VH-VL binders against Netrin-A (NetA). Designs and how they scored, part 39

Target 1, 267 residues: Netrin-A (NetA), of Drosophila melanogaster (Fruit fly) (q24567r46to312)
Amino acid sequence: EPRACIPDFVNAAYDAPVVASSTCGSSGAQRYCEYQDHERSCHTCDMTDPLRSFPARSLTDLNNSNNVTCWRSEPVTGSGDNVTLTLSLGKKFELTYVILQLCPHAPRPDSMVIYKSTDHGLSWQPFQFFSSQCRRLFGRPARQSTGRHNEHEARCSDVTRPLVSRIAFSTLEGRPSSRDLDSSPVLQDWVTATDIRVVFHRLQRPDPQALLSLEAGGATDLASGKYSVPLANGPAGNNIEANLGGDVATSGSGLHYAISDFSVGGR
Key: E = the ipSAE of ESMFold2; O = the ipSAE of OpenDDE; V2 = 0.75 times the mean of E and O plus 0.25 times the DockQ between their complexes.

## First folded at step 17 (VH-VL; framework fv_iluzanebart)

Design G6 (from M6 with heavy chain S103N; at its last look DockQ between E and O 0.51; V2 from the best seeds 0.75)
Fold by ESMFold2, fold request of step 18:
Structure G6 (fold): chain C 267 residues (1-267), chain A 121 residues (1-121), chain B 107 residues (1-107)
Amino acid sequence: as target 1 above (267 residues)
Amino acid sequence: EVQLVQSGAEVKKPGESLKISCKGSGYRFTTYWIGWVRQMPGKGLEWMGMIYPGDSETRYSPSFQGQVTISADKSISTAYLQWSSLKASDTAMYFCARLDTYNWGQGFDYWGQGTLVTVSS
Amino acid sequence: EIVMTQSPATLSVSPGERATLSCRASQSVSSNLAWFQQKPGQAPRLLIYGASTRATGIPARFSGSGSGTEFTLTISSLQPEDFAVYYCQQYSSYPRTFGQGTKVDIK
């Protein structure tokens, strides 16, 4: 019986343009922090200095273990807009995977969504959800079962399990018609995209012990008449929970998104 | 610095052909839609259509479908608006503009300076 | 085709005062609305997209509001450079359509 000959998938994202909504150091020197072995270390980003710049072009260039290049967002706040990455493929591709590689020691995302467009960014649909709280945040069960009636729908996965440095989405995994893709208009449409947009919603929170050093800065701001005292060991009593800022720990933590590679398998 | 630079003013007679240009620079030309907007003398703005230079996908306003051709040459970062046979009613200012789809909106964020086309006998 | 109707056609205001411009759609456009400013002899300039989001570099005195069929552009404390024609545009349905414009003149 005859067999179809189809070209292998390639990394369609290689050298493709990526537009980030936020890049560390774009508005002047900024502080960002990394986490390793229960330790926190902070550094400076500045887009005017090539040695301290982390532009979006790093997402689709070549990386190796000895010279990893990173895109880094500006430090996130509790009230800020979501951070986005938009990758333009230039034409329609049938996609098999989308992979984001975290930078070494980067804070880990907790909740994010991958969207796709088939009309060069004019409209978008969800492609994959990731969260430790899929039902609460996205109204979807973690790892829902897929039959032929819903194989064209986005699912939700928990990125905190397993603890890996890659966030990966396989477009066809667990979808019944994938074995006979050439005969499934529904799945052919499902895998087709011209653009991918990643929206980061939340970071995993670091260990409370690692955050304690950030609150010391608030206490030393007495000259301005402002201070904030966090409850590092939880509430020992209600009379010390009050503060002026409410979220200084998040603002001063240097938490940010950092990705070294944005890969898309397509044909 | 993002720029859209259009070709110069044109004076034509009815029945003549015309192709005007819009050259983009300072950004990745192939990944932004380029739209064309007509403004008749003393009147408001009309969206004519747009092109995605990366693969030449086009969208036309029904009012202009079949009346003009929108095209692009991505090798020189240039979009075009073209008439096979001009009419006096084509006398207008024509703008090109870049569509920003890299946020959740669709705003025309950069505009060319305009090309005045005058069609008279 | 969605018809965009702007009012008033001409608005006379004094410098330093507030101007309020209206834009109405013939059917819902959700929040898919942009505002543009055009000065004589110049190309249009994007002010607002998404009904309420200010474009890069646009002064804070420009603000947009509304959803569905009714939209407003507000200019607080008008400056001399703000006297121009203002257009709304919907991008919810093709074709994209502009309103007919509101001219803001010095009183």
Scores: ipSAE 0.822, ipTM 0.919, lowest interface PAE 0.6, mean pLDDT 83
Fold by OpenDDE, fold request of step 18:
Structure G6 (fold): chain C 267 residues (1-267), chain A 121 residues (1-121), chain B 107 residues (1-107)
Amino acid sequence: as target 1 above (267 residues)
Amino acid sequence: EVQLVQSGAEVKKPGESLKISCKGSGYRFTTYWIGWVRQMPGKGLEWMGMIYPGDSETRYSPSFQGQVTISADKSISTAYLQWSSLKASDTAMYFCARLDTYNWGQGFDYWGQGTLVTVSS
Amino acid sequence: EIVMTQSPATLSVSPGERATLSCRASQSVSSNLAWFQQKPGQAPRLLIYGASTRATGIPARFSGSGSGTEFTLTISSLQPEDFAVYYCQQYSSYPRTFGQGTKVDIK
């Protein structure tokens, strides 16, 4: 009997290249802030100092609980600049999960989208949406019922409930054909990827963080910026206009995205 | 620093075979597409094709399909463009370029210096 | 294939003046357009991708605009080093195709 070598599920992201659109300290020394127990602590990042650097390679390095390494974005300014992480797997994988481990005491993402590519970054499609406001931001209902007819579509879920230190996306969970993946070409195609892109759209603003951001002075009215993320090869019509409401220019808040681990299960 | 270094100029006769090279350095060679672009003397740029060195997936322009072979050796971070039988019309500058797909869009962000191929009787 | 047509073929501009280069696609390429600069004896240099995004290290005087079938590269104030041939390239479909180029020379 041909021993179906069930390929061992591996972390396909281990030592894989990650490119970040933003990295703290890349343009010189920058101030970033952490939040613990309603207290803000601010530090300086600098890419020229290894002890103060937070490179994207930290996302796919060997995880050590005793020595947590983090990628940190530049402080987010009220200008809705999406921060992007792009992971190249180097080959096609059937993905089972995508996990982002948040850095300790870092601000939490509220809204983000995971994209996948099946052609080494030449084209991208939404893979999973996360938001506390799925319908408002992405035009998608939270916890959409999944049948065989739509099991190859991206869903939207709320990452804020429950409060977890990890953002996890199970690619097969709740999909009817997942029980017999080998007999479902559609679902196989759905979970197949060569690259993963994470786009961060918005941070959670817990009440204390929002208050601290208000004390930092002149909110220039960057209110109206409709940020259309052009989907590279998507049909023209689905410009997800994330109407990021008039987020007060948190220029002084040191709010940023921080991820300690980017893991991808696949075969 | 990201660099693409191409092999030197070639002078060949019609009917001869040729393989030119493009060596990448300063980045993970296996995770970027490498494209080849032809520029005939005094003419514009022509996309020939591209290869993903990680798995050797290759895409050709129909105009160059079957006329050339694009390959890569990831062990030495080198892409190749080869002809089995050169024609006088193959006389051109050939560029390799890295395709950046890690942003929203695509751009050949780094280029080799070019390889001049002259095919004459 | 998608045919890219650039205009004008040659643009004569004085230093410090604005240069406007046009690129037209035979079919919609959405925003999947790049601009390149090529100086004599050199390899092309990426200027713009995604129709409007400036590549790293490209001066702010270079800007790209347009979508669908009509695109524009603008040099707000032409510098002496900007005299070159400029190419647009679509990457919406295969084969990838370049425009025939616009030569920007000194008036």
Scores: ipSAE 0.915, ipTM 0.964, lowest interface PAE 0.5, mean pLDDT 89
ESMFold2, look of step 17: ipSAE 0.796; ipTM 0.905
ESMFold2 (binder alone), look of step 17: mean pLDDT 92; pTM 0.937
OpenDDE, look of step 17: ipSAE 0.882; ipTM 0.944
ESMFold2, fold request of step 18: ipSAE 0.816, 0.809; ipTM 0.914, 0.914
ESMFold2 (binder alone), fold request of step 18: mean pLDDT 91, 91, 91; pTM 0.925, 0.929, 0.923
OpenDDE, fold request of step 18: ipSAE 0.909, 0.910; ipTM 0.963, 0.964
ESMFold2, look of step 18: ipSAE 0.801; ipTM 0.909
ESMFold2 (binder alone), look of step 18: mean pLDDT 92; pTM 0.940
OpenDDE, look of step 18: ipSAE 0.870; ipTM 0.937
ESMFold2, look of step 19: ipSAE 0.786; ipTM 0.900
ESMFold2 (binder alone), look of step 19: mean pLDDT 92; pTM 0.935
OpenDDE, look of step 19: ipSAE 0.879; ipTM 0.943
ESMFold2, look of step 21: ipSAE 0.798; ipTM 0.907
ESMFold2 (binder alone), look of step 21: mean pLDDT 92; pTM 0.940
OpenDDE, look of step 21: ipSAE 0.877; ipTM 0.941
ESMFold2, look of step 22: ipSAE 0.799; ipTM 0.905
ESMFold2 (binder alone), look of step 22: mean pLDDT 92; pTM 0.940
OpenDDE, look of step 22: ipSAE 0.870; ipTM 0.937

## First folded at step 18 (VH-VL; framework fv_iluzanebart)

Design D1 (from G6 with heavy chain S56D, light chain S30K N32K; at its last look DockQ between E and O 0.67; V2 from the best seeds 0.77)
Fold by OpenDDE, look of step 18:
Structure D1 (fold): chain C 267 residues (1-267), chain A 121 residues (1-121), chain B 107 residues (1-107)
Amino acid sequence: as target 1 above (267 residues)
Amino acid sequence: EVQLVQSGAEVKKPGESLKISCKGSGYRFTTYWIGWVRQMPGKGLEWMGMIYPGDDETRYSPSFQGQVTISADKSISTAYLQWSSLKASDTAMYFCARLDTYNWGQGFDYWGQGTLVTVSS
Amino acid sequence: EIVMTQSPATLSVSPGERATLSCRASQSVKSKLAWFQQKPGQAPRLLIYGASTRATGIPARFSGSGSGTEFTLTISSLQPEDFAVYYCQQYSSYPRTFGQGTKVDIK
């Protein structure tokens, strides 16, 4: 009997190409800020300086706890486009997990969507939603009962509770057919992907108390930043108008997305 | 800098075989679709097909299915378009182009300079 | 296949004037439409994708609009370098298909 070599589970993202829609310092020197113990520390990023660069390649490099490398987006302005990370796996994998490790002291995402492609980026479908406001932002309940009839649908979860440094998505968790994946073509299709795209929609608001202690430079009215994710090229998903109620406090804060590791488990 | 460089002009006779090339540089060749587009003399653009060099997945237009073969050699970042037997009607400019799938778009963002193929008796 | 029809076939416009090009799809392509510019002896250049998004390096005078079956490329003020043939392309279904092109020439 041909022993079907069950391929070993690997980090499929290791050394895989990642394309970021935004990278700190790509348009020149930019200011970004970190937050630790209610203190703000601001630095300068510049893509022309290797010591001040935060390239997307940092996401899939060898993770070294003693030397954490980070990708950083440009500072997020209330009117800015959603920041996107796209990982190309190069071939089809059956995915078991997607993990984003946040950089130390970086602002935390509040709302994001993981998409997958099964055709090398030609089409995309939602894979997982994350938000503190799942219903409001994505029209999805935060706790959806999963049965066999909907086990191939994306869910929404709150990443802000509990506060985590790692955003993890288990592709099979809570899905009834997960125990017998080999007998479920639907679930097998669900976990199969060639590419993963992460779309960041909103950052967590900094603690107002921490902001009050920080002499808020000029409050640019972030209130008008309609983040319309034109899902134009995605499946007919609902125009998620994320009304980022732009608290004025975020405009000069150097808020940005920062990820140290993008890992994908699969076979 | 992203570049696609195509092989030079070809003059062939009907019945001859031909393989033209498109070499990509300045990007990860294996993670972008490469398409081929035909333009007959004085005519518009025709999508022929595309290939994903990472796993050689290929898609053809029905009009070109079985008429041409699209292939790639990822070791040298080169895509190919080939004919087993040329016809006079194959006389055209052939472009290769990279498909951008990373910006929510599927536009051909970079193009080769084109390869003129002339088939005459 | 989805048939793309461009109009007019030729558009004569004076420098500095607005040019409006139309592209119609035989079926809905949603917003999966691209516009290309081609000058004589050159490869096509991507102008617009997703019906309305300018490609990198494309001047602001180029704009795309429309959805479903009707699309428009607008050049707000025609520059001398803009005289070319313009093609629309749908990428909603296979095969991908181009319009027949609109030639923009000098009036």
Scores: ipSAE 0.864, ipTM 0.933, lowest interface PAE 0.5, mean pLDDT 88
Fold by ESMFold2, look of step 18:
Structure D1 (fold): chain C 267 residues (1-267), chain A 121 residues (1-121), chain B 107 residues (1-107)
Amino acid sequence: as target 1 above (267 residues)
Amino acid sequence: EVQLVQSGAEVKKPGESLKISCKGSGYRFTTYWIGWVRQMPGKGLEWMGMIYPGDDETRYSPSFQGQVTISADKSISTAYLQWSSLKASDTAMYFCARLDTYNWGQGFDYWGQGTLVTVSS
Amino acid sequence: EIVMTQSPATLSVSPGERATLSCRASQSVKSKLAWFQQKPGQAPRLLIYGASTRATGIPARFSGSGSGTEFTLTISSLQPEDFAVYYCQQYSSYPRTFGQGTKVDIK
């Protein structure tokens, strides 16, 4: 019998509008820092200078490994600083994945939530939780799969273990009825969205040795160009780990969220 | 700079049709709901309905369902409010406003200047 | 449809004094409540959303409180430019509804 060609999934986020609640340099020049190999490197962002701007449109443009474009939030200074990215898909899509690609050397998120809307942002439901502390922060166990009776529920995953620079959510993985999606109104509704909102709650703490410059820092760290502030030889002490507890950040740390790609597979 | 600019004042007779406009600029028009609000002379504000210009999804207050038509032309970033047959009781100021859904609030953050519609013999 | 009732209808206050405006919902709207200011001949201006969150550019003298069915807008030190009509709006359920307004006049 003749059959219609069924379209494959595409990146529904390509060139879609995205709104960030916070962008580095939006109110004037600001300092942000990257942490790598026990070293902190700080730089300046300023949205009036294209070479030092990190706008939200970088999240949905085309990237390549030789010219990575980034969105960067304003530096985070403490608990309660939630940063959001809201992506409007323009119409209803059936989604198969949501992927956030971290910028090179970016501080890594620890806790975040992906929400979806089916009514153009009038209401939102959780889609996926990520945290090293799923139960403490979100009241949910860390799980990869569900049974058939709760396969339409958001799960919580611990993303802090991967060494790769991506945070990925597969909308149907571990959901039993996904093998027969056309016969499951529940999962068809589950994958349908008009908008995606990512809420960042917490960053992973940087390597303790890279944070030593906060304690030993001298003059104001307001460099206009790329530079590094190397640590003195030797590991950080135990008190530094206690002083930097999971929720504490200072203005001197330059910690922020930095994402190079926001991809959504849909049809 | 976000702006909503409405069409000018109208003087009409009962039974005539009317279409007033609200042109948005300085933002992506297609991804914000545009609402319409009526204010009768000496009275308060009434939410009439709203439209999502990206796909023309429309919501009406029950008080205005069937009484007006809300539409948009996203190619020119313009929303419309229409009457097929005006009544004297339609005499009012009509505002358009943008709904901000990009935070957790749903505030009407930018407003047009208003269009005065006068319906009299 | 949720009915929003504001009181008083008119509030006479001297400049520099505190004004307290009330808004009551016929059923719970949780914290999904906004406040607007409107001066004669002008469009409304958003002051507060989420019952207590100040909109961008709104002076700190404006504050909102309440949850459920009872809400308050407080102007802590009334300025000459604050004499206007104030409206509350719920967006908890369809349709969105406004209160009838409170006029803040010079005493």
Scores: ipSAE 0.747, ipTM 0.883, lowest interface PAE 0.9, mean pLDDT 83
ESMFold2 (binder alone), look of step 18: mean pLDDT 92; pTM 0.933

Design D2 (from G6 with heavy chain G105K; at its last look DockQ between E and O 0.66; V2 from the best seeds 0.76)
Fold by ESMFold2, look of step 18:
Structure D2 (fold): chain C 267 residues (1-267), chain A 121 residues (1-121), chain B 107 residues (1-107)
Amino acid sequence: as target 1 above (267 residues)
Amino acid sequence: EVQLVQSGAEVKKPGESLKISCKGSGYRFTTYWIGWVRQMPGKGLEWMGMIYPGDSETRYSPSFQGQVTISADKSISTAYLQWSSLKASDTAMYFCARLDTYNWKQGFDYWGQGTLVTVSS
Amino acid sequence: EIVMTQSPATLSVSPGERATLSCRASQSVSSNLAWFQQKPGQAPRLLIYGASTRATGIPARFSGSGSGTEFTLTISSLQPEDFAVYYCQQYSSYPRTFGQGTKVDIK
């Protein structure tokens, strides 16, 4: 029997619009810091200077083989709102992966959630959780698979094990019916999205040697777990500030989110 | 600067057709829903429906389903509200508005100036 | 369809005083509620979304509260420019529905 070829998946995020809730330098010149080789180095971002701007369009534009381009958030302050990235695909796609590539020397996110929408942003459902504390922060065990009766449920992955510079979600991994997607309406609905929203909750604690080089206030920010607020109601609202009494809202550490590529495999 | 500019006032007779427009500028038109709101003389606001210009997905209030057509031409950043046969009861002010859904919002944050439609014999 | 009922129909308040406007839903809308201001001859203006979050550029004297079926818009220390009609809108269920409006008049 002749078999039709399965269409190649493409990067559905290519040239797609991305909206960030926070971008370094959007409110004037700001200081951001990187932590590498037990050293801290700080720099300036400014949206009015093209050489020091880090806009969201860098996440999905065509690569220049000579340069890596970055989006950078404003420095995290411990008690501020979570940082979000929203990617609008423009139509429904069946997705196979979502990948965020960290910029060089970027601190790693510790806790984050990927949401999807099938109605152009009117409503959202969790797609994937990432945390070193899946149960405590998201009320979910760290799972790598589902049973057939709950293949449409978001899982939580512990991010402390990977040493690579990217965060990856495979939409079908560990789902029993994925072997024959064409025969599974449940998984076909599961992989379908019009939009992806990434919500960053917490940064990982940097190397202890890098902590020794922090100026006043920086080590306190890291210890406080700056976005350690559970997602009580999911995508329907802003996170509630909880258990953050006494936190100092400073940019002394200069820690921020920095992503060079936001890739979405789809058809 | 985000702007929505609507077509001018219309005076029509019952049974005539009409298509009014709403042109968006200063933002990416294709990734925001555009809604239409009716306000009859001396009355409150009524949500009629909305369109996502990127793929033309539409949603209608049941009260307006089949009574109007909502469409968009994304190549010129314009949404439309259309009647095939006007009634005197269609006399009203019609607003378009942009729905912002980014960063957990759900709000009609920018509005057109309104188009007054008068239908009388 | 969710019916939104606003009260009072008209509220007479002196400048500098507090105005409290009520909006009731026929069934729970959680926090999916917006408030709008409309002056004569003008388009509506978004004040509040998510029941309590001020839209960009809205002065702090406007505040929203409530969840479920009962919602309140409070305007502290009314200014001359605040005399207008105010509408609530729910977006929990389609169709999105507005209340009938509360007119805030100068006393």
Scores: ipSAE 0.738, ipTM 0.880, lowest interface PAE 1.2, mean pLDDT 83
Fold by OpenDDE, look of step 18:
Structure D2 (fold): chain C 267 residues (1-267), chain A 121 residues (1-121), chain B 107 residues (1-107)
Amino acid sequence: as target 1 above (267 residues)
Amino acid sequence: EVQLVQSGAEVKKPGESLKISCKGSGYRFTTYWIGWVRQMPGKGLEWMGMIYPGDSETRYSPSFQGQVTISADKSISTAYLQWSSLKASDTAMYFCARLDTYNWKQGFDYWGQGTLVTVSS
Amino acid sequence: EIVMTQSPATLSVSPGERATLSCRASQSVSSNLAWFQQKPGQAPRLLIYGASTRATGIPARFSGSGSGTEFTLTISSLQPEDFAVYYCQQYSSYPRTFGQGTKVDIK
């Protein structure tokens, strides 16, 4: 009997290439700020300085708890394109989970979308939505009942409740056919991917950060923070207008996205 | 710096086989599609197909399906275009190009310098 | 396949003048359209992708517009180095297809 070598579950993201649309210090020295115990600490990032760089390779390097390496985006100004991370797995995997470990003391995402590709980035589909306001931002309920008829659809969950340092997406959780994946072509297709793209839409506004940002001079342009992510291959018309109600104070706050680990479980 | 360097010009006779190459450098070769484009003398551009070097997934234009073979050797960051039997009508400039899939909007952002293939009796 | 039709075949323009090139698709390609410039003896160069986004290093005088089936490349003020052949390409469906090209020459 051909022993179907059930491939071992591996972290498919380990040492895999990640491309970030934004990296702190890419355009020169930039100021970024961390928040701990209601205190703001600001630093300078510069890609030309290895000690002050936060490259995307940090996302898929060996995770060492004693030496946490981080990717950091440029400070968010409320204007421009959403920050994205694209992980190329190199081949098709059946994915079981996607995990983003947040950097310590970094601002937390409020709203983000995980996309997957099955054709090496030629086309993309939503894989999971995250938001404190699922209905408002994405037009999706936060707690959608999942049956066999829709178990291949992306869901929306709130990552802000509870407050977590890790954003985890289990691809099979709550899906009826997950117990018999081998007998469900639809669910197999659902979990199959060659690439993962994370799109960050909005940061959480922690109250302490808002208070500390009062000193940041009024950049007027943050009012128009319409982040339109065109869903490239999504159903026609879902312009996810994330109204980043960016208070004018955000530009001087050094708010940014920071991820220490991007892991993907699969076989 | 991202570069695609193609093999040199070829002069062949009808019926001969040919394999031309496109070597990528300055980027992760395995994670970008490489396309081939034909340009006949004094004519426009024709998309022939593309390959993903990471797993060698290949897509062909119907017009070139079975007429050519696109392949890649990821160990040396090289894509290939080959003919088993050349025709005079295969006389053209052949370009390889990298497809940027890391943006929502795609495009062939880097091109090789082209390989001129001349097939004459 | 989606047929891409460019017009005019040749566009004669004086330096400093505005050039407008058209590309039509036989069916909707949404915004999945690119523009390329090719000079004699050179490889094509990506100008615009996603119908309206300039590629890296492309001068601001180049702009793309349109969606669906009608697209336009505009050169606001033609420079001497802009005399070339321009191609549109759709990447909405397979096979990917190019227009026949528009030659921009000096008037």
Scores: ipSAE 0.852, ipTM 0.921, lowest interface PAE 0.5, mean pLDDT 88
ESMFold2 (binder alone), look of step 18: mean pLDDT 91; pTM 0.932

